VH-VL binders against Transcription termination factor MTEF1, chloroplastic (MTERF1). Designs and how they scored, part 33

Target 1, 262 residues: Transcription termination factor MTEF1, chloroplastic (MTERF1), of Arabidopsis thaliana (Mouse-ear cress) (q84x53)
Amino acid sequence: AGETSDTGILFREKLIYLQDLNVDPHKALRVNPSLRSAPISSVVSVETLLSSTGLSRPAVGRILDMFPDLLTSDPESEILPVLRFLSNEISISEQDIPKSISRCPRLLISSVDYQLRPALTFLKTLGFVGRDTITSRNTVLLVSNVERTLIPKIEYLEEGLGFTREEVAKMVVRSPALLTYSVDNNLVPKVEFFIEEMRGDVKELKRFPQYFSFSLERKIKPRHRLLKEHGILMPLSEMLKVSDGQFNHWLLELRLRSAERR
Short names: E, the ipSAE of ESMFold2; O, the ipSAE of OpenDDE; V2, 0.75 times the mean of E and O plus 0.25 times the DockQ between their complexes.

## First folded at step 12 (VH-VL; framework fv_libivirumab)

Design T02 (from W01 with heavy chain R107K, light chain Y37W; at its last look DockQ between E and O 0.68; V2 from the best seeds 0.00; counts 0 for: pae E 5.3 > 2)
Fold by ESMFold2, look of step 12:
Structure T02 (fold): chain C 262 residues (1-262), chain A 124 residues (1-124), chain B 112 residues (1-112)
Amino acid sequence: as target 1 above (262 residues)
Amino acid sequence: QVQLVESGGGVVRPGRSLRLSCAASGFTFDNYGINWVRQAPGKGLEWVAIISWDGSNKYYRDSVKGRFTISRDDSKNTLYLQMNSLRTEDTAVYYCARHPYIWSGYKTFGMDVWGLGTTVTVSS
Amino acid sequence: DIVMTQSPLSLSVTPGEPASISCRSSQSLLYSNGYNWLDWYLQKPGHSPQLLIYWGSYRASGVPDRFSGSGSGTEYTLKISRVEAEDVGVYYCMQALQTPFTFGQGTKLEIK
């Protein structure tokens, strides 16, 4: 009595299991056709390994819905090596492992040897070491291809802004998110506005790389327009790091001091 | 197929030492945390110790802390329990047991493969 | 230490009839990720223990579907929908939430 002869019932049981995990079974079967023939015990073993890291069942479901190929992965040979890499080579604490996976589930489908370790090695050459090492908050950098993604972004910052490799390395270590922004849709438009409209000194971008994290349309342009209207010069840090309320208060203070000097 | 085999049990006087071994075969030993569990004659099961897959975490029941040491040699696929200062209350069959797909040896959820046990008798 | 209390401590059943074993813990076994860290083991006469259920309700590989686990928090139940002759032995619950891991006293199942 170890198994049944009714494969239709076993297949339906698998669909119900996936639905209970909040995994769309039709999407999962389209993305991963092998799932159709996989025994439910194999699928459950993937949940078991992921949950052992501390992930909640809803989080496991979200990850499996995002990457249905995991449903037929061998936990021991395909998933566990990634977890061991995060623990041993990145030295992410056990408390932080589930946070890292939740922030970047793509880690779980990435080759340690051909993707994660090469990315880590490259990032170390930029200065992601010691106190500036990769943490659970920026493991997304490890899933970026070195040649096709990371290097082109660094080369744009070098060539497009005229910075040395060393200067760019310091910028990305201070602001790792720079390596996640699109060159065409983020970096270029913000550099063009800074140089052409704000008439800014590119050395300021080196000092304040967080500039690229702010919305061009919703924050950079409106605040620049207000400062220009009032003839005020302000460093990017002072202009952008404060709330709208604090910015307007400071602007009013400067206008009042200007009126008093007349 | 998947197998754990204990050895090193015997009869000793109180205060003496024994080293138990647990030889693993048929699976990737380095991927698993391993426990020692004991059972006194006619009594229930009692957990003794666990070692994580990489050997970095070791936990013991209070009654054996400072006397027993769990260790692993992954090059030999072997788990050890060094038992010093043995007491008559340590008399038991000792089992080694692994966990299914465990990533960390101290977040455990089941021991799916057990050895046959090795008998330790501590008597005057 | 978390105390595990089983009931009954012995049980005689007629083959083909259901059986139910209870396990109560002195504190909740519900872990922060939403899973219950409770295992069930069977030790057949003259044999080492074997895993039946983990996380309160997940059946281990190769375990017949007549075995089911339920419960949450501090109270758990193992059910055998129809007892077979090979089911005789001692059943243990064990909490796997924190060290030292602790077993219940065991429930001896016999065929009547």
Scores: ipSAE 0.264, ipTM 0.675, lowest interface PAE 5.3, mean pLDDT 88
Fold by OpenDDE, look of step 12:
Structure T02 (fold): chain C 262 residues (1-262), chain A 124 residues (1-124), chain B 112 residues (1-112)
Amino acid sequence: as target 1 above (262 residues)
Amino acid sequence: QVQLVESGGGVVRPGRSLRLSCAASGFTFDNYGINWVRQAPGKGLEWVAIISWDGSNKYYRDSVKGRFTISRDDSKNTLYLQMNSLRTEDTAVYYCARHPYIWSGYKTFGMDVWGLGTTVTVSS
Amino acid sequence: DIVMTQSPLSLSVTPGEPASISCRSSQSLLYSNGYNWLDWYLQKPGHSPQLLIYWGSYRASGVPDRFSGSGSGTEYTLKISRVEAEDVGVYYCMQALQTPFTFGQGTKLEIK
């Protein structure tokens, strides 16, 4: 009778601790059933290691809430290798490690041997080396599936747009986010609009791969429409890099000038 | 069992050298930062030095800088403290103590494992 | 260097009664990540120091729940809810915010 009472008390303490960390205990227990029997010290040890990277307690809580399996992970065998990989193989600075983790928490639940290192190897073949190496800003590429996520983008750019491997490599190095966009929902629609509606030259996309980072519906289409109404053609970079305010101001000036000529 | 065991203490004259060792067992040694902490007879604790898990970062208290060198041999699970130009004020029990899960080179939390200590006496 | 100041330096307590030790730092130990880099250690007579509390309020493994740490910034407190005979020794606070790590003077706890 005494042992059962102690177990209940300890369990309750664990739940309280999770709540204090802003981790949903119900979700955590559902996703990670092993958490029910795990001592609170296991949770604390994970928090301790993550916090030691410079992560704030709220950030740690968010990460643990997002990935409840981490709550029962072994810090030394499961988490530390990822940190060391980021530091030693990717050469991310100590200061940038917490930023990397915050931006891409999935790093912590990824296998170094089966996911991160292979992804890095593949990315190196695309030109992510030297000054163009992976940084804290694009670590999401390390957790991307090479075959299902990265390669299809490369294939689309090569086969769909007719670019060479070398040209594609240069594009993705300049705009790593390109590899995170959906082919069907992002790349294809934007290319179709560019070619069919804007009557653009596909070569311009090689020079300005950042085109794909802009919203088709909120930025590209509206700006194109306005320019078309005024009979103005301009490079994609000039069209899209300016702020909305600057663009509108510029457009207004054009309208005024047009009115003065009439 | 997780354990740290210091050795190498002794009685030496001022200006002499001594090398302390700390043997680790029962845990993955190269995952931890390790400290030297000393305690003079009848006095409080005094931090001496720390070495990071990979040995890339070393920090010392000012009074031992240039005289003491902290190092580690991970293949032997051993921490060292080379003490040169010893002074009478260096007389103390020397403890090695680990910091768990150290990522930062110098920012740490609690030292959770301590050795039994080895005695260094510097006297004329 | 950060100076750590403990009070009292000695404490005599009747078994079963609570005890409280204060630790003050010359500068804030609250780091940007929201944690206080303050540890508490106990050195029992004839033994090596042992960790009680880290980050101001986290109990180390195996430490009884009668021990608790609190505080933030420059003021910290170690509390023992019910002192036991085994709690006799010297208690030290230590800042771990920056090197050199610095200890308080120590507080000797004795049983009445």
Scores: ipSAE 0.106, ipTM 0.663, lowest interface PAE 3.3, mean pLDDT 91
ESMFold2 (binder alone), look of step 12: mean pLDDT 91; pTM 0.941

Design T03 (from W01 with light chain N33K; at its last look DockQ between E and O 0.69; V2 from the best seeds 0.00; counts 0 for: pae E 9.1 > 2)
Fold by ESMFold2, look of step 12:
Parts: structure tokens; sequence; C-alpha cells
Structure T03 (fold): chain C 262 residues (1-262), chain A 124 residues (1-124), chain B 112 residues (1-112)
């Protein structure tokens, strides 16, 4: 009933359990030393709760390997409130809960009161309401700090591009991924290339914010240079929406049409 | 100590009503789903109903829908089963049983705590 | 409703010998990509049921390791590696995938 006198056997059972989940036991113990003294029943309780959402066992293992502090979390006080927030306040369906968690496991280690709800409140002021409300596809926005992360991105879009707050709010509601891009490592370099090298009109970025989802080095720059080399002017949407294969095929057709006119 | 204690059973005629209670102690009642399960004399187990942790989801077996109502009063740590229009087929020992760690809905990982049961006899 | 079928319905075992009980469901009990929603319960004479196994193979807290569950989909097995006198009673499988939850008929285990 109580603890046995051979704690080495109990610790070994815990290591085997973690290995069966594909959780690296050495990494987990290094990141979360309290796991060493935690009873295996507590660790199993965490897997049990996560699995009850419909997550596959490999997905549960991946999450626990990514965030080993969860292995010693109290399911009732630390994990259940997040699940209830997603279900009741975000209104994510039972079938979509595991998708939301899989897309953003960091939700599970986030405070509802100090992180998730403040982020939701802020996002509502931008227009994430009604038909445009937060869904299972974009719960990653809820783990972003309002003051350190979300506001600076909004402010860059206003000041860096010369848009009003209302215009920026409509852009991010239509294209929520904009709030996931780094200002310094994504937005700034792509805006600078668009204005300085492509000599683009910033209003096109308002109409086609998907521009920021494409690789600057692997797609934007190579396609721009090729179009410039051939003297072709093309809107961003036509330039970037097509696959590499279709883009190359289109260029071959254009070159053939040019040869036929000669 | 975690326990569930049923009460309210008795002998009644068909068509009458009974209200069963299940008192919970030793655990955080408002974070768990609770079931009623019954067992007729000499027969196997039969699931009757479940209520979710917040009371928002209630499910019943077909033979009791419209006659039985499951409810919970979290301020009293008590589960109830209101049994109306009782039939002789409802004669059984009634158990309450806890499902741990549910966040929404009813899918769960086992009924880990059971009461001792209360006997309901419906006969003319 | 998901129908649960147990076999055998009665089993007599010499102490120290293994025992095996089968449970079949009319539908797969696998939810999503992950877990099988099948429980095993033991009801000892004069007692309330007690949980032995959940999700087909996970032993409940305090259950001796001579009890093991296996199976997936529609076929499940409870094994007792060495039957002891305290193991007598009626064993039930139950599907917990969808309401109404349903039990098998029970398997009575007796000592020979």
Amino acid sequence: as target 1 above (262 residues)
Amino acid sequence: QVQLVESGGGVVRPGRSLRLSCAASGFTFDNYGINWVRQAPGKGLEWVAIISWDGSNKYYRDSVKGRFTISRDDSKNTLYLQMNSLRTEDTAVYYCARHPYIWSGYRTFGMDVWGLGTTVTVSS
Amino acid sequence: DIVMTQSPLSLSVTPGEPASISCRSSQSLLYSKGYNYLDWYLQKPGHSPQLLIYWGSYRASGVPDRFSGSGSGTEYTLKISRVEAEDVGVYYCMQALQTPFTFGQGTKLEIK
C-alpha cells in the first residue's frame, strides 16, 4: 500500500515508462530535476489527462519531451484550467481540441489568468470576434505576450508601413499569421526588399499580406531577379502564389511566346 | 479518504418516484464526472447515467431517458438521481462511481471510486 | 449501442495457474489515433466493483502486477498470471468510448 523499501526499482520503472513514450529520460531529468522524486502515478496522470483529449500517444510523448516540466504538473490545478479555457471561453469543439494542442503545445504550460486570457482580451480589441474569433487554427496567438510581442508587431505595421490602426487590425484579422512573424527577422527584411529592390507600393502589402509568409532568400529574391532579368512586371500575388514548377513552366511559355513574335 | 456514499433507496410501487443521493468526500468533487451504475438481483452491471464536472452534459441509457434526471450540487458535494415513473425493471442496487480528470464531455479513463450501493425495489 | 461480449462466462481455476478472459466489442473502441476505451472491473463477492484496467492495458493504482490487459480495436483480453484465492469474483469489461456505456455479461471466476 505504501512505498516499498527498494526505490531503485520504482525509479527504473519510471525510466522505462518514459522510454515507452519516446520521452528522452536524461533530457527530462536534466530539464525537470523534481521528476526524479515524483511518483510514477503522477507522471501517468498527466499522460492520462492529455490522452483523454484525443491526442495520440506519439503526440503526447512529443509534447512531454518538448516540455518535461509537464511530467510533474498537477493535472487538476495546472492542466485542466487550460483545457477548460479552450473548450468554454474559446469554444473549440471536442474534435478540434487535440489539433489545437498539437499545433501549439505551449498552451499547456501557459497561465490562463496571466497569459491566455489577457492575450484573448487584446486580440478582441483588434477584431477577433464573431465570425473572426480565435479558432483551433490560431491559438498560437494566445501564447504571445501582449506588451512584449503583440503590440510591437502592431506598432511596426502602423509606423513602418504607414497604415492606420484600423487598417492594421483588419489586416491581422484577415491574416492572423502576421502576428507570428518576427519584426526584426521577417517583417523588416521583407519590407525593405519590397520597397528598395522591388520598388513596390506598400498598399499592395495591405492587399496581399501573404507576402510575409514566403521565404525571402528561397522564393521572393530568386523570382524577383528572374522577372527583372526578363523585363516582366507582375503583381505579388501572381508572382508568389504559384509553385516553383508552375512558375518555371509559365516562364518557359512566356519565352516561347516572345520567340514566336520575333 | 476518498469515498462515495449512496442513500435514498427503498421499496416502492410501480409509477412512484425516488430520489437517490451520493455524498462525496475526500476529493475535489467539482473537477470530476460522476456516474450511476445499477445491478439487478443476480444480474450484471448496467450503466445508467453520467453528469459532467460542471453539470453541462448529462447522458442516460435509453430505458431511463425522460424518467430519470441526474444532477449535482457542488456546494454540498452531492450527486442526485431523480427516478420518476419507476418500473419493476428498475429494481437494482444503484452505485455512484467517479470518473477522474475530465475537462469536458464524458470520455474518461475508468471509474476508479465506487460507492457501496443503495437498493431500490419496485414491486406491487 | 456498442455490444460487449465476454467469454467464457464462467471459469474454474486451480490456485497458482493462469486465467484468461476475452472481451469483444461490436465496434472499434480506439478513439482517434491513440487509446482503446476499454475498462476491466472486478466485483468480489459482497463488494462493489473495482477498477482493474483502463484503456485496454493500463493497470489502475494498487492493482497487483499479476493482472494484465491486452488487445486493440474490437478484441481484448484480461490475463491473471497466477490466480490467488482473493481473485474470485465476477470480471466485467466495459466500453467507455461513447454513451450509453456498456458492460460485458461478466465472467465468474471460481477456485477449483
Scores: ipSAE 0.011, ipTM 0.578, lowest interface PAE 9.1, mean pLDDT 87
Fold by OpenDDE, look of step 12:
Structure T03 (fold): chain C 262 residues (1-262), chain A 124 residues (1-124), chain B 112 residues (1-112)
Amino acid sequence: as target 1 above (262 residues)
Amino acid sequence: QVQLVESGGGVVRPGRSLRLSCAASGFTFDNYGINWVRQAPGKGLEWVAIISWDGSNKYYRDSVKGRFTISRDDSKNTLYLQMNSLRTEDTAVYYCARHPYIWSGYRTFGMDVWGLGTTVTVSS
Amino acid sequence: DIVMTQSPLSLSVTPGEPASISCRSSQSLLYSKGYNYLDWYLQKPGHSPQLLIYWGSYRASGVPDRFSGSGSGTEYTLKISRVEAEDVGVYYCMQALQTPFTFGQGTKLEIK
């Protein structure tokens, strides 16, 4: 009778602790059933390690809420290797480690041997070396599946657009986010619009791979329509890099000039 | 059983050298930062030095800088403190203590494992 | 260096009664939101120091629940809800925010 009462009390304390971290205990227990029998010290140890990187407690809570399996992970064997990988193999600074984790919490639940290191190896073949190495800003590429996510982008750029491997490598190094975009939902529609509606040269996409980072519906199409109405052609970089305010101002000036000529 | 065991203490004259050792057992030694903390007779605790898990970072209190060197041999699970140019004020019990989960630098939570200490006496 | 100041330096307590020790730091020990780099240690007579509290309020493994740490910034408190004979010793606070790590003077707890 005493053991059951103690177990209940300890369990309650654990729930309170999770709540204090702003971790939904119900979700956590549902996603990670082993949490029910895990001692609170295990949870505390994970929090402690993550906090030691410089993460704020709220940030830690968000991460743990997002990935409840971390609550019962072994800090030494499961989390520490990831941190060491980021520090030693990716050469991310101590200050940037918490930023990396905050930007891509999935790093913490990824295998170094089966995911992160293989991804790094592949990325190096694309030119992510030296000054173009992986940074805290693009660590998401390390948690991307090479075969299912990264390679299809490369293949599309090569086969779909007719670019060489070398050209594609230069593009992705210049714009790493390109490797995070959906082929079907982002790259293909934007390419089709560029070629069919804008009558653009695909070579321009090599020079300005950032094209794919802009919204087709909210930025590219509207700006193109406005320019087309005025009979204006301009490079993609000039069209898209300027702020909405600057673009509108420029357009207004053009309209005024046109009106004066009539 | 997790354990730290200090050795190498003794009686020496001022200006002499002494090397302390701290043998670790029962845990993965190279996952932890390790400290030296000393206590003079009848006095409080005084932090001396820390070495990171990979040995890349070492920090010292000012009074021992240039005289003391902290190092580790992970193959032997041993921490060392080379003490040169010893002074009478260095007389103390020297403890080694681990900081859990120090992946970088020295910022972590408390020192959770302590050795029994080894006595260093510097006297004329 | 961060200066740690404890009060009182000595405390005599009747068994079963509560005890409280204060620790003040010369600068804030808050590094990241929600985490204070303040530890409490106990050194029992003739023994090595042992960790009681880390991060200001977290109990170390095996530490009884009668021990609690609180505080933030520059002010911290260790509380013992019911003092026992085994609690006799010298208590130290320590900042671990930056090197050199610095201890308080120590508080000697005795039983009446």
Scores: ipSAE 0.043, ipTM 0.622, lowest interface PAE 3.7, mean pLDDT 90
ESMFold2 (binder alone), look of step 12: mean pLDDT 90; pTM 0.941

Design T04 (from W01 with heavy chain Y106K; at its last look DockQ between E and O 0.81; V2 from the best seeds 0.00; counts 0 for: pae O 6.2 > 2)
Fold by ESMFold2, look of step 12:
Structure T04 (fold): chain C 262 residues (1-262), chain A 124 residues (1-124), chain B 112 residues (1-112)
Amino acid sequence: as target 1 above (262 residues)
Amino acid sequence: QVQLVESGGGVVRPGRSLRLSCAASGFTFDNYGINWVRQAPGKGLEWVAIISWDGSNKYYRDSVKGRFTISRDDSKNTLYLQMNSLRTEDTAVYYCARHPYIWSGKRTFGMDVWGLGTTVTVSS
Amino acid sequence: DIVMTQSPLSLSVTPGEPASISCRSSQSLLYSNGYNYLDWYLQKPGHSPQLLIYWGSYRASGVPDRFSGSGSGTEYTLKISRVEAEDVGVYYCMQALQTPFTFGQGTKLEIK
């Protein structure tokens, strides 16, 4: 393997091609050993398919560097089905296809039958239909495993917080980012702080699910501490939607009013 | 074996119709856009029409628009060109040629498989 | 439509010598994704056309490396570093940027 002068020349051409595309050849060979024996023409055919969608060459290079296994994929049987799924089943326009891929390159290594379509079907049961359907901007939800990722998040909101399935469905359709947060590293710690330290009503989390998008340590805890120190009760939306400057300005005004009457 | 084979050419009088067929084998036909390209006797190549991989987009050269219709039947792996109101200027060898992985046919690259051609002669 | 102009219209070359064919388009073939939408084809006598080069410089599968394409925008060149007897035929450039797709008039290459 590689004992002939012709084999060595072809291998060097492949390395030069990868470098020209800004793909790290050493990483690519390490991650995908099959690349060593792959014909350069088959490797170029992957660039050709991806570029046909409208992706720029730098974008193609970034994707291939991120997922070197694509370099030996068969474009027709392994990549094109994903593109057909995005175009026909999600109805992403020709001009938005490259944007969707750039936002979520993992789509290209995902099985249509075992990952993307099951995720879409599940999301539709939650209400991602019609006006609220999946678009090029949130295709990241389609690469989440239904059983290991999406269902546990739904179950935590339903059973862990006492919401009905219908209430949870409305929450996630209104705030799809909820389906991107870790249960253990995001949802649980923020719920625990809200219930145990803030003594909050879980129904407020249903009304303001954006609570989970704010930093627990940098925003939620500090603002709660300041409000508690001054004996102030405030809805989560009023507490968290304002900038740090607006929050501190409001708090300063309240403290000055208190000092004036004393 | 990747192959395109045209048929349906012949000699006809002006104003008549012909239907050309292009049979595909050895590849997944519905993944590709397909063209018709023609060549008049002693002349250069002239693009005629293209159909996208799913059949949803069709484009024609101006001189045949309204007279020619490109279509595909993916269940038969066959491309068609219905040529109506034929003129002597349509006399040519007609080739089918595939483009890999096209979405709309507005912009393509590399017709990598060509048929052998079928001859259409329009004369009085 | 985009007009494609080839030069020269014919070449006679000695086997083993280089050949160069130019193609000019009436407007840029460079698309916003960074690719030049220009193909080169060879039609050997009595045969169907065959693809040599796409996107201005990408060699099609099975095409010998003595064929190379270069250029960008409105000017493109096909070079054959050492002409062989099998290279005889008519060479066409074609723009594939927008419909109607258009060919150059062809360049006939002959062996002396």
Scores: ipSAE 0.477, ipTM 0.766, lowest interface PAE 3.0, mean pLDDT 88
Fold by OpenDDE, look of step 12:
Structure T04 (fold): chain C 262 residues (1-262), chain A 124 residues (1-124), chain B 112 residues (1-112)
Amino acid sequence: as target 1 above (262 residues)
Amino acid sequence: QVQLVESGGGVVRPGRSLRLSCAASGFTFDNYGINWVRQAPGKGLEWVAIISWDGSNKYYRDSVKGRFTISRDDSKNTLYLQMNSLRTEDTAVYYCARHPYIWSGKRTFGMDVWGLGTTVTVSS
Amino acid sequence: DIVMTQSPLSLSVTPGEPASISCRSSQSLLYSNGYNYLDWYLQKPGHSPQLLIYWGSYRASGVPDRFSGSGSGTEYTLKISRVEAEDVGVYYCMQALQTPFTFGQGTKLEIK
């Protein structure tokens, strides 16, 4: 009778602890059934390690809520290797480690040997070396599936747009986010609009791969429409890099000048 | 069993040198930062030095800077403290203590494992 | 250096009664990540120090629940809800915010 009462008390304490971390206990227990029998010390140890990187407690809580399996992970054998990989192989500074983790928490649940290191190897072949190496800002590429996610982007740029491997490498290094965009839902529609509606030269996309980072519906199409109405042609970079306010101001000035000439 | 065992203590004259060792067992040694903490007879605890898990960062208290060197041999699971130009005020029991999950030796949490200590006596 | 000040320096307690030790730091130990880098250690007579509390309020493994840490910024407290004979020793607070790590003077706890 005493042991059962103690177990219940300990379990409640664990739930309270999770709540204090802003981790949903119900979700956590559903996703990670092993959590039910795990001692609270296991949870604390994971929090301790993550916090030791410089992560805030709220950030730790968010990460643990997102990935409840981490709550029962062994800090030394499962989490620390990832941190060491980021530090030693990617050369991310101590200060940037928590930033990397916050931006891409999936790093913590990824295998170094089967995911992160192979991804890095592949990325190096694309030119992510030296000054163009992976940074805390683009670690999401390390958790991307090479065959299912990264390669299809490369193939589309090569086969779909007719770019050489070297040209594609330069593009993705300049705009790493390009490798995170959906081919079907982002790249293809934007290319079609550029070629068919804007009658652009595909070579301009090599020079300005950031084109793909802008919203087709909220930015590219509206701005193009306005420019077309005024008979104005301009490079993509000039069209898209300016703020909405600056763009509108510029457009207004153009309209005024046109009116004065009439 | 997780354990730290200090050795190398003894009686020496001022100006002499002594090398302390701390042997670790029962855990992955190279995952941890390790400290030296000393305690003079009848006095409180005094932090001396820390070395990061990979040995890339070392920090010392001011009174031992330039005289003491902290180092580690991960292949032997051993921490060292080379003490040169010893002074009478260096007389103390010296403890090694680990810091879990330490990177640079800064902003750490508690030292959770301590050795039994080794005694260093500096006297004329 | 951060100066740590403990009070009282000695405490005599009847078994079963509560005890409280205070620790003050010369600067805030609250880091930007929201954690207080304050540890509590116990050194029992003839033994090495042992960790009781880290980050102000987290109990180390194996530490009884009668021990609790509280506080933030520059003021911290270690509480023992029911003092036992085995709790005799010297208690130290230590800041771990920055090197050099610095200890309080120690508080000697004795049983009446």
Scores: ipSAE 0.018, ipTM 0.565, lowest interface PAE 6.2, mean pLDDT 91
ESMFold2 (binder alone), look of step 12: mean pLDDT 91; pTM 0.946

